# Designs tried in a protein design chat: VH-VL binders against Cytochrome c oxidase assembly factor 8 (COA8). Part 199

Target 1, 167 residues: Cytochrome c oxidase assembly factor 8 (COA8), of Homo sapiens (Human) (q96il0)
Amino acid sequence: APERGAERRDTAPSGVSRFCPPRKSCHDWIGPPDKYSNLRPVHFYIPENESPLEQKLRKLRQETQEWNQQFWANQNLTFSKEKEEFIHSRLKTKGLGLRTESGQKATLNAEEMADFYKEFLSKNFQKHMYYNRDWYKRNFAITFFMGKVALERIWNKLKQKQKKRSN
Key: E = the ipSAE of ESMFold2; O = the ipSAE of OpenDDE; V2 = 0.75 times the mean of E and O plus 0.25 times the DockQ between their complexes.

## First folded at step 18 (VH-VL)

Design mj14 (from mi1 with light chain Y93F; framework fv_ebronucimab; at its last look DockQ between E and O 0.63; V2 from the best seeds 0.70)
Fold by ESMFold2, look of step 18:
Structure mj14 (fold): chain C 167 residues (1-167), chain A 124 residues (1-124), chain B 111 residues (1-111)
Amino acid sequence: as target 1 above (167 residues)
Amino acid sequence: EVQLVESGGGLVQPGRSLRLSCAASGFTFSSYTMNWVRQAPGKGLEWVSEISSSGSRTSYADSVQGRFTISRDNGKNSLYLQMNSLRAEDTALYFCAKETPFDYLWGTYAFDIWGQGTMVTVSS
Amino acid sequence: QSELTQPRSVSGSPGQSVTISCTGSSSNIGKGYDVHWYQQHPGKAPKLLISGNSNRPSGVPDRFSGSKSGNTASLTISGLQAEDEADYYCQSFDSRLSGYVFGTGTDVTVL
């Protein structure tokens, strides 16, 4: 997971607050990374003559994007929050302040932080295992429906070719 | 167990506003698309609005577009419907409904869990 | 057409088979969208009976079955029982409205 903290939020450049593809775009668009999940959203094109099967695929892709964005946004915020709480708790136990003499946030060394990383991984182990399983299931389903759509499009082209030949 | 409980219905004058709530329990609320469906007294079902699992995508029936706003708070397991500029024809029992997960083989979505409904009456 | 058409009422004796039709248009059922069926007893919320034209959710008795052809979907109750007396609604998606549409509803009476 990426390391995110209050310092990164304070020093980060202004993120994109809104992204809107051009009017009448004929293609999917990939937007900038989401502030919390660090994932790039896809802005899906809806063709004028979208078939019901194409709609099913689009809805599956949209729902998978939302699921993925929600998971990582929550995990990143939880990681950052628990990391700060751990540091604060350990500094308090050692009688140290939250700031160094230079005014920067006090930190723990890598050996001291190892306890946090181990605890976080253990606490979230099962959650990440289920996420990985569901991620693969969703991507398999997307691939399966992409194949169905491809076959539908090929079949429609063959029907048009046979209509022209018969006419 | 698995439940959806609507609230916030009542008697209001035309042109006024109401906010409906739907409390979810017994399932992972943030994983599912949610819908509002209404039923006028003695009449059939009418779809009102849909909101995606994250809340980022919404849609509305033409009859309520621009007047109603669907929203959700996944932290509180709650779905909402803000109803503005109410009309007599909005009088109905309002249900919240959960969509099924995507069927990975057949691509089917349906409304598998419904609340008991909350009654909205708009009259002068 | 902005709604799916169902017969107002259908009757049958216990043990008999009844069929409810649900007729749409080229913007909904006729375009190829799935049809779902719901049962609603008086004073209660709707209950999902059939999803994806013919799939029965867990807990729905085998006597309920669905099919679809062209602009029309059908719900069949093969061994009619007293508890099947209720209103039944079909549902599909309409591309012109960009939203869900329900049928007009059918009152099933068990004689």
Scores: ipSAE 0.658, ipTM 0.868, lowest interface PAE 1.3, mean pLDDT 85
Fold by OpenDDE, look of step 18:
Formats: sequence, C-alpha cells, structure tokens
Structure mj14 (fold): chain C 167 residues (1-167), chain A 124 residues (1-124), chain B 111 residues (1-111)
Amino acid sequence: as target 1 above (167 residues)
Amino acid sequence: EVQLVESGGGLVQPGRSLRLSCAASGFTFSSYTMNWVRQAPGKGLEWVSEISSSGSRTSYADSVQGRFTISRDNGKNSLYLQMNSLRAEDTALYFCAKETPFDYLWGTYAFDIWGQGTMVTVSS
Amino acid sequence: QSELTQPRSVSGSPGQSVTISCTGSSSNIGKGYDVHWYQQHPGKAPKLLISGNSNRPSGVPDRFSGSKSGNTASLTISGLQAEDEADYYCQSFDSRLSGYVFGTGTDVTVL
C-alpha cells in the first residue's frame, strides 16, 4: 500500500512582520501590509494607567487582528498554490510548456481562469461563511467594549470634575 | 480530547540552559494564547510567560525576564520555553496552560487547559 | 512578587460551607481585574474552577461559587465533599507587574 505522503500543509510561516513602532510612541501605529495576508498590522499602544476594561478591549482587538492575519495569510497561500496547480494542470493538458518561447511564465486565458475562480470560491464558500460570521461576532464585541470604555472614561472625567469642585 | 503534554524537564546545573516543549492536541492550537506557569516544590503557582496566538507578542514575569524565551510553532502544535542562565530558584514543575476563548460578553482570560507539567531541577 | 493573599488553610465538615478569601491590592483586584479560581489536587495539574469572578465552566458543580468585592475575591464551597480536599488558588492580573498573579494558595481539608 503506497504510503500516502503526508501532505505537508504548507502553513504560512508565522513570520508576521514584527513592525516595531518607536519605543517612545504614545499612540497606535499601523504597519505596512503583511507579505502573506496583505493586511496592515496595528501596534496597539498600552497606556500606563490602562483600565481593566481598556485592557480587555485591547486584547480583543489584538486577538482579532491575529486571527484575521492568520486567516488571510493561509487563504492567500492556499489560493496561490491552487491557482498555480490549476495553471500547470491546464497547460499540461494543452501540451503547452510552463514557459513561453520568450521565457515568460505561461498563463491561461481569462475564460479558463474564470473557471478556476468559480471553482475556488465554490470550494471555499463554507470557509468564507464561517469567517464572515466570526468576523462580525468579533467586531460587534469590539464595538460593545469600545462603548463600555467610552462610558468609563466619561464617568471618570465627571468624578474628577466633582472632586476638583469640592476642593 | 484536548490535551497539553509538557516535556524537556530534568536535572541541570546552575547557569545551564534547558528547553521545555509542550505538545498540544484536540484543539486549534494556533487560535489561542499560551502560557507557562511554574510551581516550586511545596509552593504556589507562579506565572512565567505568555505568547499570543501568532507568536507576535510575548510577555514575561520579572523573575525570568531576559533569561527565558517563549516561542511557538503552530505548524507543529508546539509551545516552547527556552530557559537560559538557570538558577536554583527556577526549580519547579512547569505547566503549559491554554487561555480560554475570549468571552465576548465579559472579556475574561483564564487558563482552562493545563498539562501535567514537567519537572525542572536546578542543582549543583 | 506581589502575590494575592489567601488563608493558608481552611477546614470544614462534609456538607458544610467554607469560604476562601483572596485579597489583592489597588494594582490588581482593587483595580477591577477579574479573578479566576483553580483547584489542584495533590500531584495533579490545576483545574479551572471559576472564571471571571463568578462564572463556572462546564463540568464544575454548582456548589462552587465566586464573588468579588473591593480588593477581595471569595470562593465559596457549599456542601463540602471529600473530593473537595485540594489546594485552591486565585488568579488575577497586576498592572504594576504587567502580568498574571496567583494567590498564595489555600489548603482545604475535609474533616
């Protein structure tokens, strides 16, 4: 029985470009697009007097960002791989080489590529549905916590004003 | 079954290095923040280090800062702790601990899954 | 290291209620960070007992309850059973340490 070669799931290398903002920065930074996910990472500033609620919000945002980065990095890798395999398979079926006479990478026509995109989207439809569901869940939660943090900040400002009037 | 299995513990001399491993199974390892927690013999629990799901963020207790390095390989479902410049005070049972899924209502973070631990003894 | 303070030991008879306190400071529990509780039997890994001050994970009996007030969190074990004999640890976050902190631990004995 031929040993079914363990398909090395080419996991996107966890080398998320560690965009490091300047050490003295007191604000959030947006990095360049990640090479795998094409998403811009945000480096979240941690204030010295971060409240527990602010920390929860920050952690949720960070986790959501990492989740999103991982999803798209893997999706893009899968897409690229399957696209290349599709092209190679089609070229082979046509009796065409992988390179043109000019040395350029042989490509398929728009119609053939449309078939690939349709098949890819169909195959990954459920995956995208789950992603979208979770994306909304996370973002609604983020928005909810943003509201809580905003209320907390307002309350703290009011308390400070009252204390200043009493002195 | 959700499981964490620590390995790499042993007897080492002070100043030496040791690398601990934790193998995760039964859950999507890459989706969770992971931690190391240690327990000295007959003592309480002490948090050691945290690493985010992607490995992009790490944090350390002051007691191990600059000496220990937490890392992960999501492709291998593995968590690591590189321990350098070991001291007698580092003698402990080292647990790998998984954080709970984020509670979208309360935003709580606890450790819901623990390994059995691996014993590190630093002695002359 | 700023540890959360727990009583060293608590004892009770079967069927009684016992309460374990976990006292922190303005940098941890008093700042409003959540408290979690863990049960640890001898020679075993810790088990999550209470999450987020009062939430019970699935499989944790309802006789375990958590509360928090000011700088102090409490774990109450009602209807104490022989199987409840274990070490109990509270856990929170400390803003000064920028890390998680555990309590000193409480040995619960069933008489």
Scores: ipSAE 0.796, ipTM 0.931, lowest interface PAE 0.7, mean pLDDT 91
ESMFold2 (binder alone), look of step 18: mean pLDDT 92; pTM 0.944

Design mj15 (from mi1 with heavy chain Y109H; framework fv_ebronucimab; at its last look DockQ between E and O 0.55; V2 from the best seeds 0.65)
Fold by ESMFold2, look of step 18:
Structure mj15 (fold): chain C 167 residues (1-167), chain A 124 residues (1-124), chain B 111 residues (1-111)
Amino acid sequence: as target 1 above (167 residues)
Amino acid sequence: EVQLVESGGGLVQPGRSLRLSCAASGFTFSSYTMNWVRQAPGKGLEWVSEISSSGSRTSYADSVQGRFTISRDNGKNSLYLQMNSLRAEDTALYFCAKETPFDYLWGTHAFDIWGQGTMVTVSS
Amino acid sequence: QSELTQPRSVSGSPGQSVTISCTGSSSNIGKGYDVHWYQQHPGKAPKLLISGNSNRPSGVPDRFSGSKSGNTASLTISGLQAEDEADYYCQSYDSRLSGYVFGTGTDVTVL
């Protein structure tokens, strides 16, 4: 039997991924959400007979996953830091402390927090535009290489069929 | 200015350990796959190890597998090579190298930025 | 483990063309993996000249060109200049070794 076999059921931000795919897998696997990025990593199957073109496609998919995970992990950290800074600055402007008299973190109401969300989206607009552009570039390239791999596989099947007829 | 600066080389006895560092500046370090390449005195280039941009995937030459560990700290813009159980044949100038940006048409990666290297000498 | 085979040395006069061969096996160049080329002056780090068999990175003079056919890649330096005197290495991936491999290196001398 597989040593573990089961995928851990983690969600962000609750835990660290402990995913370990089965040793004898012929398929890609999707792991639990990463606690920093909230994205599910793909664990790619590497066939023993992987062609150079198939390797390029896999590397591109792996690099795209790492790029995407790093982007959202950074955005989530930036969001958290800027939210706390915004709350602190608004409480200071109102002459209030960082904690209530009961010792809990002081917060702003939903209407006051709406200003933060507007400011955050405005400050990060260009960064998200570049992210979207790069996301489309990467996915177009992935599709392009998938087409090249498909043609390569068709060609190899035709060679295999030709070999059987000659034998 | 785009730079890679290696450090941590020196003279060490066989069986001992060294840790090499590579400080990156002038580019977004966390976006690129990084490599270690070595060159024994008077000899050619030999690839040692590769680490993906996030650090989640690593690979090693057979000659160092199980003895060397590549790592990175993207917060410090630094690449590392932990070298354990050093042997005389590990004596070389060690370079860190950055892989090229992904070529969306050809899918080509090569090593476009190199450091000047740090010398590791393993002798009894 | 195995290296890609290059001639030990090649020479030419200024203005001439020289070609450096890089011969691999069925587990690397012959399988279809890309070949890259590097220039290394004495006491200096390698510099990328050609990636993906024939692609010239930005900033590399157009007198450097590369090609690949079958099991062999070639680097051509046209209009040889004194500054081209250096060692040249090819590089590919090897499926048997599951890693990168470099060529044996070629010393280019400008006469």
Scores: ipSAE 0.641, ipTM 0.856, lowest interface PAE 1.4, mean pLDDT 85
Fold by OpenDDE, look of step 18:
Formats: structure tokens, C-alpha cells, sequence
Structure mj15 (fold): chain C 167 residues (1-167), chain A 124 residues (1-124), chain B 111 residues (1-111)
């Protein structure tokens, strides 16, 4: 019985481009698009007097960012791999080489590629539905915590004003 | 079954290095922040280090800052702790601990899954 | 390291209620960070009992309850059972340390 080669699940290398902002920065930084996910990472600043709510918000934003980065990195890798496999399979079926006479990578026509996109979307439909559901859940939670933090900041400002009037 | 299994502990001399590993199973390892927590013999728990789900962010207790390095390989469902310049005070049972899923209402972060630990003894 | 302060030991008879205190500072519990509680039997890994001051994970008996007021969190064990004999640890976050902090631990004995 031929040993079924363990499909090396090519997990996208966890090499998220560690965009390192300047050490003395007191604000959030947006990095360049990640090479795998094509998403711009945000480096979140941690204030010295960060409140528990601010910390929770920051952590949620960070976790959501990492979740998005991982999802899209893997999705893009899968897409690229399946696309290449599709092209190769179709070219082979046509009796065409992988390269043209000019040495360029052989491509399929727009109609054939449309079939690939349709099949890919159909195959990944459930995955995308789960992603979208979780995306909304996370973003609603983020918005909720942003509201809480905003209220906390307003309250703290009011208390400080009252204390200054009493002195 | 959700499980964490620590390994790599042993007897080492002061100033030496040791690398701990934690193998995760039964859950999506890449989705969770992971931690190392240690317990000296007959003592309480001490947080050592944290690493975010992607590994992009790390934090350390002051007691190990500059000496220990936390890392992860999500493809292997593995967490690591590189311990350099070991001291007698580093003698402890080292636990791998998973953070809870983020509570979208309360935003709580606790450690819901723990390994059985791996013992590190630093002695002359 | 700034540890959260717990009583060294607490004892009770079967069926009684016992309370374990966890006292922090303005940089941790007093700042409003959540408190978590863990149970640890001898030679075992810690088990999460209470998350976020009062939330009980699935599989944790209802006899365990958590509360927090000011700089102090409390774990109450009602209807104490022989199986509850263990070490108990509170855990929170400290803004000065930028890290998690545990309590000193409390040994609960069932008499």
C-alpha cells in the first residue's frame, strides 16, 4: 500500500513582518502590508497609565488583528496554491507546456480562470461565512469596548475638573 | 481532548542554558495566547512569560527579562522557552498555560488549560 | 515581585463555608483589573475555578463563588467537601510590572 505522503500543510510561515516602531514612540504605528496577508499591521502603543478597560480594548484589537493576519495569510497561500495547480492541470490536459515559446509562464484564458474562481469561492464559501460571522462579532465587541473607554475617559476628566474647582 | 504537555526539564548547572517545549493538542493552538508559569518547590505560582497567538508580541517577568526567550511554532503546535544564564532561583516546575478565549463582553484573560509541568533544577 | 496577599491557610468542617481573601494594591486589583482563581491539588496542575472576578467555567461546582471589592478579591467555598482540600491562588494583572501576578496561595484544609 503506497504510503500516502503526509500532505505537508504548508502553513504560511508565521513570519509576520515584525514592524518595529521607534522605541520612543507614544502613538500607534501602521506597518507596511504583510507579504502573506497583504494586511497592514498596527503596532499598538501601551500608555503608562493604561486603564483596565483600555488594556482589554487593546488586547481585543491586537488579537483580532492577529486573527485577521493569520486567516488571510493562509487563505492567500491556499488560493495561490490551488490556482497554480488548476493552471497546471488545465495546461496538461490541453497538451500545453508550462511555458510559452517566449519563455513566459503559460496562462489560461479568462473564461477558464472564471471557472477556477467560481469553484474556489464555492469550495471556500462556508469558511468565508464563518470568517465573516466572527469578524462582525469581534468588531462589534471592539466598538463596544471603545464606547466603554470613551465613557471612562469622560468621567475621569469630569472628576479632575471637580477636584480642581474644590481646591 | 485539549492537552498541553511540557518537556525539556532537567538538572542543569548555574549559568547554563535549557530549552523547554510544550506540545499542544485538541485545540487551535495558533488562535491563543500562551504563557509560561513556574512554581518553585513548596512555593506559589509565578508568571514567567507570555506570547501572543502569532508570536508577534512577547512579555516577560522582571525576574527572567533578558535571560529567557519565549517562542512558538504554530505549524508544530509547540511553545518554547529558551532559558539562558540559569540561576538557582529558576529552580521550579514550569507549566505551559493557555489563555481563555477572549470574552467579548468582559474581556477577561485567564489560564484555562495547564500542562502537568516540567521540572527544572538548577544546582551546582 | 509584587504578589497578591492571601492568608496562608484556611480550614473548615465539611458543609461549612470558607472564604479566601486576596489583597492587592492600586496597581492591580485596586486599579480594576480582573481577578481569577485557581485550585491546585498536590502534585497536579492548577485548575481555573473563577474567571473575571465571579464567572465560573463549565464543570466548576456552584459552591465556588468569587467577588471583588476595592483592593480585595474573595473566593468563597460553600458546603466545603473533602475534595476541596487544595491550594488556592488568585491571579490578576499589575500595571507596574506589565505582567500577571499571582497570590501567595492559601492552603485549604477540611477538618
Amino acid sequence: as target 1 above (167 residues)
Amino acid sequence: EVQLVESGGGLVQPGRSLRLSCAASGFTFSSYTMNWVRQAPGKGLEWVSEISSSGSRTSYADSVQGRFTISRDNGKNSLYLQMNSLRAEDTALYFCAKETPFDYLWGTHAFDIWGQGTMVTVSS
Amino acid sequence: QSELTQPRSVSGSPGQSVTISCTGSSSNIGKGYDVHWYQQHPGKAPKLLISGNSNRPSGVPDRFSGSKSGNTASLTISGLQAEDEADYYCQSYDSRLSGYVFGTGTDVTVL
Scores: ipSAE 0.715, ipTM 0.892, lowest interface PAE 0.8, mean pLDDT 91
ESMFold2 (binder alone), look of step 18: mean pLDDT 91; pTM 0.943

Design mj16 (from mi1 with heavy chain A110S; framework fv_ebronucimab; at its last look DockQ between E and O 0.37; V2 from the best seeds 0.65)
Fold by OpenDDE, look of step 18:
Parts: structure tokens; C-alpha cells; sequence
Structure mj16 (fold): chain C 167 residues (1-167), chain A 124 residues (1-124), chain B 111 residues (1-111)
């Protein structure tokens, strides 16, 4: 029985471009699009007097960001790989080479590529449904904690104003 | 079964380096923040370092800052701790610890899975 | 390192209730950070006992309860059993350290 070669799951190389903001920055920074996910990473600033709610929010945002980065990096890699395999397979079936006479990479027509996209979407439909579900769950939680933090900040400002009036 | 297995501990001289490894199984390793926690013989627990799920964010206790480096290989389900410039005070049992999934209601972070630890002894 | 302060030891008879205190500061428990509790038997890894001040993970008996007030968190063990003999650690986050902090640990003995 031929040893089924362990499909090396081409895991996206963990080389998340470490966008490093300036050390003295007191703000969140948005980095360039990641080469794999095409998502722009946000570097979240940690304030010196971060409240527990602010910390929870920050951690949730960070975790959600990393989750998104990983998902899309893997999805894009899978897409690219399957697309290339599809093209190669179709070209081979047509008796065409991988390169044109002009040396350009041979491609399929729009109709043939439409078939690929349809198949790819169908194959990954469940994966996308789970992603969307979790995306909404995470973003609702983020929004909830944003609300809590906003209320906390308002309350703290009111307390400070009262203390200033009493002195 | 969810499991963490530490390795790489041993006897080293002060000033030397050691690399610890933690092998994760039974869960989606790449989805969780990982930590190192140590326990000196007959002492309490001390947090050492944290690394985010992707490895993009790391943090260290002041006691190890600049000497230790936490890293991970999600493809190998492995967590690492590179320990440089080891001191006698670094003598401890080193645990790999997984953070809990984010509680979407309360936003609590705790360590729900621990390894059995690997012993590091720094002695002349 | 700013450690959370626990009593060194607590003892009780089987069936009794014991309480372990964990006292922090304005930079950790007093700031409102959550407190977690761990049980550690001799020669074993710590086990999560209480998460987020009072939440029990699955498989943790209901005789374990956590509370928090001001700068102090408490773990109560009701109906103390022989198997409860262990070290107990509280854990929180400290804003000054930007990291996690553990308590000094409490040895619980069943008499």
C-alpha cells in the first residue's frame, strides 16, 4: 500500500511582519498590509494607567486581530495553491504548456476561471460560515466592551469634576 | 487529550544558555496565548513570559527581561523559551501554561492547562 | 516583585470550612483586575480552581468558591476533604508590572 505522503499542510510561515511602531508612541499604529492575509495589523498602545476593562478590550481586539490574520493568511494560501493547481490541470488537459510562446504564464479564460471560483466557494462554504459566525461573535463582544470602557471613562470624568468642585 | 509537555531542562552553569521546549497536543495550539511560569524549589509560582497566539506580541517579567526570549512554532505546536545569561535565581521548575479562551462575557484570562514542568538548575 | 499576599498556611478538620485570603494593592486586585485560583498538589502541576473571581471550571467541586472585595480576594473551601490538602495560589494582573502576578501561596492542611 503506497504510503500516502503526509500532505505537508503549507502552514503560512509564522513570519507575521512585526510592524514595530516608534517606542515613544502613545497611539495605536496601523501597519502595512500583511503579505499573506493582506490585512493591516494594528499595534495597540498600552496606557500606563490602563483599567481592567481597557485591558480586556485590548486583549480581545488583539486576539481577534490575530485570529483574522491567521484565517485569511491560510485562506489566501489555500486559494492561491488550488488556483494554480486548477490552471495547471486544465492546461494539461488541453495539451497546452504552462507558458505561452511569448514566455508568459499561460492562463485560462474567464469562463474556465469562473468554474474554479464557483467550486472553490462551494468547497469552502462551511468554512466561511463558521468564520462569519465567529467574526460576529468577536465583534459583538468587542463592541460590548467598548461600551463598558466608554461608560467607565465618563464616570471617571464626572468623579474628577465633582472632586474639583469640592475643593 | 489536551496536553502540554515541557522539555529541555537540566543542570547548567551560571552565565550559560538553555532552551526549553513545550509540545502541545489535543487543542488548536495556534489559537491560544501561551505562557511560561516557574516555581523555585519550595517556593511559589512566578510568571515568566507570555506570547500571543501568532507570536506577534511578547511580554516578560522584569526578572527575566532582556535575558529570556519566548517564541513559538505553530506548525510544530511548540512553545520555546530561550534562556540566556542564566543565574542561580533562575533555578526552578518551568511550566508551560495555556491561557483560557477569551470569555466573551467577562473577558477573563487564566491558565487552564499546565504541563508537568521541566527542571532547570543553575549551579556552579 | 509585587506578590499578592497569602497566609502561609491554613488548617481545618474534615467537613469544616476554611478561607484563604489573597491581598493585593491598588495596582492589581484593588484596581479591579480579576483573581484566579490554582490548586497544586505536591509534585504536580497547578490546576485551575477558580477563574474570574468566582467562576468554577467544569470538574471543580461546588465546595470551592471565590470572592473579591476591595484589595482582597478569598477562596473558601467548604466541607474540607483529605484530597484538598495542597498548595493554593491566587493569580491576578499588575498594571505596574504589565504582567501576571501570583500570590505567595497557602498550604492547606487537613487535620
Amino acid sequence: as target 1 above (167 residues)
Amino acid sequence: EVQLVESGGGLVQPGRSLRLSCAASGFTFSSYTMNWVRQAPGKGLEWVSEISSSGSRTSYADSVQGRFTISRDNGKNSLYLQMNSLRAEDTALYFCAKETPFDYLWGTYSFDIWGQGTMVTVSS
Amino acid sequence: QSELTQPRSVSGSPGQSVTISCTGSSSNIGKGYDVHWYQQHPGKAPKLLISGNSNRPSGVPDRFSGSKSGNTASLTISGLQAEDEADYYCQSYDSRLSGYVFGTGTDVTVL
Scores: ipSAE 0.839, ipTM 0.942, lowest interface PAE 0.6, mean pLDDT 92
Fold by ESMFold2, look of step 18:
Structure mj16 (fold): chain C 167 residues (1-167), chain A 124 residues (1-124), chain B 111 residues (1-111)
Amino acid sequence: as target 1 above (167 residues)
Amino acid sequence: EVQLVESGGGLVQPGRSLRLSCAASGFTFSSYTMNWVRQAPGKGLEWVSEISSSGSRTSYADSVQGRFTISRDNGKNSLYLQMNSLRAEDTALYFCAKETPFDYLWGTYSFDIWGQGTMVTVSS
Amino acid sequence: QSELTQPRSVSGSPGQSVTISCTGSSSNIGKGYDVHWYQQHPGKAPKLLISGNSNRPSGVPDRFSGSKSGNTASLTISGLQAEDEADYYCQSYDSRLSGYVFGTGTDVTVL
């Protein structure tokens, strides 16, 4: 049976969703978007005869998925928190309360919010630049190892044919 | 300075529980797979458990499966080992160990940083 | 529980070469999993010596070298020095156990 999701991730908020693929699938599965990261998790199939090279590729893909989900979950949380803090700060400067008379959260207009978006992007520019660098590095490595696995599988098929012909 | 510092060891009776901690510093803890490895007095190394960088994937040696639980808190840079139903055979010095990052050329993982260990003694 | 067999002890004089074998099975080294080596001085934590069969981490002297063939990995210490007196462990992955395995350990003595 394919591996299912592991125990709860400690860095993610408590509301992290779970997806369970069919028990006896021979294929990787793509689940629904995660609530916090907005990324679709891949649930990896582990064959009985997985080679060491295939295991290396799978672990790299699993770790890359975990890295990517952690990054975006944290970024989405940071964005939400800093947005709320910015709104509170600007409302306080105007002498306004945090909620309207109807109990709804007070907001800022689009012009005022543009300042927030510019500040957030500026503050997080370096972080996203490093993310992009790491993303490319990881994806080049995954592609490289996929090629290695493909060659290994071709070699194994040729060995199987050689064995049959020798009979 | 890269460090791993274990704590929580001690003397306990068989059947009881103990929780080990490992505090990490000097590296981005959330980027690495972590492991527990133990060494009985005068004996060799034995792998105990592994936890992935996010904490979502865990694995255990057969000798501890179902009794020990590995976990991590990436916000506190801490690794944990909850040890239940302890046996005399669990008596050992317990190390936490950091896996190397994936080697994009060779694709290998090894244990490059180790703590000094915390001693767990299980006896009547 | 260890699947990897090492000699209990080896010895050599300063300046000589010593080789430590690490023999596994078809579920670990023989299947093609990488072998790593660790050095452990008395009372101290293990230290990574060789990763990925033959790669030396920064700070490990050139006199340490590793290789792997079939079911067996080898660690060679060329130009043995007094400070090399320690325990040495190999480590690999085992598909049957679905986990890491260490060797039985080798005590290296400098005569």
Scores: ipSAE 0.644, ipTM 0.857, lowest interface PAE 1.4, mean pLDDT 85
ESMFold2 (binder alone), look of step 18: mean pLDDT 91; pTM 0.941

Design mj18 (from mi1 with heavy chain L105F; framework fv_ebronucimab; at its last look DockQ between E and O 0.51; V2 from the best seeds 0.68)
Fold by ESMFold2, look of step 18:
Structure mj18 (fold): chain C 167 residues (1-167), chain A 124 residues (1-124), chain B 111 residues (1-111)
Amino acid sequence: as target 1 above (167 residues)
Amino acid sequence: EVQLVESGGGLVQPGRSLRLSCAASGFTFSSYTMNWVRQAPGKGLEWVSEISSSGSRTSYADSVQGRFTISRDNGKNSLYLQMNSLRAEDTALYFCAKETPFDYFWGTYAFDIWGQGTMVTVSS
Amino acid sequence: QSELTQPRSVSGSPGQSVTISCTGSSSNIGKGYDVHWYQQHPGKAPKLLISGNSNRPSGVPDRFSGSKSGNTASLTISGLQAEDEADYYCQSYDSRLSGYVFGTGTDVTVL
């Protein structure tokens, strides 16, 4: 049965190529989530007779994937670092130790942690806004180049048909 | 002030190893593909190696494949070239170079920022 | 071949036009890969002059122009000036080598 309304909280979207040359079946594929970014990388197929325009598209998609993975890996590390610093600062202010009775790291209750989450989002709002802008810009460019590749393919197919007829 | 500064060159005997560094400043280093290009004394430019913005994809010229390893540390804004099994033919001035951002309309890439180079001499 | 062919040297008087050819093969320029041009003064790092066959980066004088047709790219310097005396290299990508290739280089002399 189809999974409706499921939310993949531990999974981030990753790109999958829609375009594959019609002459040969080819497939990009999606790998497991990256440990730091929690994003699934796309492993790109490189066709033997890849055109220069097809290479430009592939490089754009590869660089966009790397940019996206780096952004979220950096944000995850920054989040964990600032979370630790926040907890340490608040525990110190309350006169509590950094370790609980069991030897595990002490933490704050949910209400206290909400202050951290609000502060983190506010501090990083501009950064995430620029990320969203650049994400859309990159995806528009990918779509644009996919169109260019499609037109190139159609034109090459028509030229092959015309050449065969004239022979 | 956009700068690339290479270091780590010197005189080294054949068969030995050397590690080049390139320090980047004035731009977001982690956003760009980086390259090493070399120039033998009195000769032209030769592409050596490329590394993607995250470091996950690398490629090498046939002349250095299996002997050289390109790497980067985006936390330190640094590019590296580990050169093993050096030969006299590897004697050259080594440049690091930054690729231009992808042109979202024309899709062009070029090397827009170059360092001054670091000299590697492989001789007995 | 792992190189793009350029003339070894070209000379011109101030104010004249000079054209540098860059000839490749069906695995590089002839396949449709872009050509870029670099200027290198003695003892200096290369400088990007033309990208994407004909695009001039900001700060590059408009007397520099580039074109590409078939297996050949061209760099033209109109109104040659003394500071244009340098080495010039074309660059493209080669599908058989799976890597970048540079031209053999052209020494431009201003007489």
Scores: ipSAE 0.646, ipTM 0.860, lowest interface PAE 1.3, mean pLDDT 85
Fold by OpenDDE, look of step 18:
Structure mj18 (fold): chain C 167 residues (1-167), chain A 124 residues (1-124), chain B 111 residues (1-111)
Amino acid sequence: as target 1 above (167 residues)
Amino acid sequence: EVQLVESGGGLVQPGRSLRLSCAASGFTFSSYTMNWVRQAPGKGLEWVSEISSSGSRTSYADSVQGRFTISRDNGKNSLYLQMNSLRAEDTALYFCAKETPFDYFWGTYAFDIWGQGTMVTVSS
Amino acid sequence: QSELTQPRSVSGSPGQSVTISCTGSSSNIGKGYDVHWYQQHPGKAPKLLISGNSNRPSGVPDRFSGSKSGNTASLTISGLQAEDEADYYCQSYDSRLSGYVFGTGTDVTVL
């Protein structure tokens, strides 16, 4: 019985580009696009007097960012792998080599590649639907907490103004 | 079944290093923030370190800052704690703890799953 | 280390109600950070009892309730049972430490 080779799920190497902002920065920083996800990571600043609501918002944003990074990194890897496999399979079926006479990587025409994209999208349709659902859920929550934080900040400013008028 | 299993504890001399491991099963490990919490013999709980789901963010208690390093391998469903320059005060049962899923309404972060712990003894 | 202060021990008879206090400061509970409660039986891992001041996870009996006021959180165990004999810890976040903090722990004894 041939040993079914354990498909090494090529998990995207957890090498999230550790964009490190300057230590003295008091702002959020946007890093370069990640090599796997192509998403720009945000380094969230932690204020010294961060409120509990601000902390919750920050954590939610961070978690959502990491979730997005992981999803797209894996999706892009899967896409690239399946695309390459498709090309190789089609070239082989045509009796063509992987390289042209000029030494360039052999490619398929636009019509053949359209078939791949259609198949890939169809195969991953449910995955994308779940992603979109969760994306909206997370972003609505983020917006909700942003509203709470904004209200808290307004309230604190009003209290400070009242205290200054009373003195 | 959701489970965390700690390993790597033992007896070490002061100044030595030790690496703890925590194996996760029964849940999507890569989706959760993980923590180390320790308990000295006959004492209370002490938070040690946190690592975000991707490992991009880490935090440490002051007592271990600069000596301990938390890391994770999501491909292996594993959490690690590299402990350097160990001290007698580091003697404790070390627990791996998973944070709760984010509550989108309340935004609460608690530790819902714990391992049984691995014992680290630092003595001369 | 800024620990949350708990009574060392609390005792009660079966069927009675006992309350464990957890007192913090303006940098943790008093700042408005949520308080969580854990139960730990001897030789066992901690178990989450209360999350977010008053929320009970699934499988936690309704006899456990949490509250918070000012700098103090409270865990109430109503209808105390023999199985409730354990150590109880509160947990919160401290802005000065930029990390989680636990209470000193309370030993609950059923008489």
Scores: ipSAE 0.828, ipTM 0.937, lowest interface PAE 0.6, mean pLDDT 91
ESMFold2 (binder alone), look of step 18: mean pLDDT 92; pTM 0.943

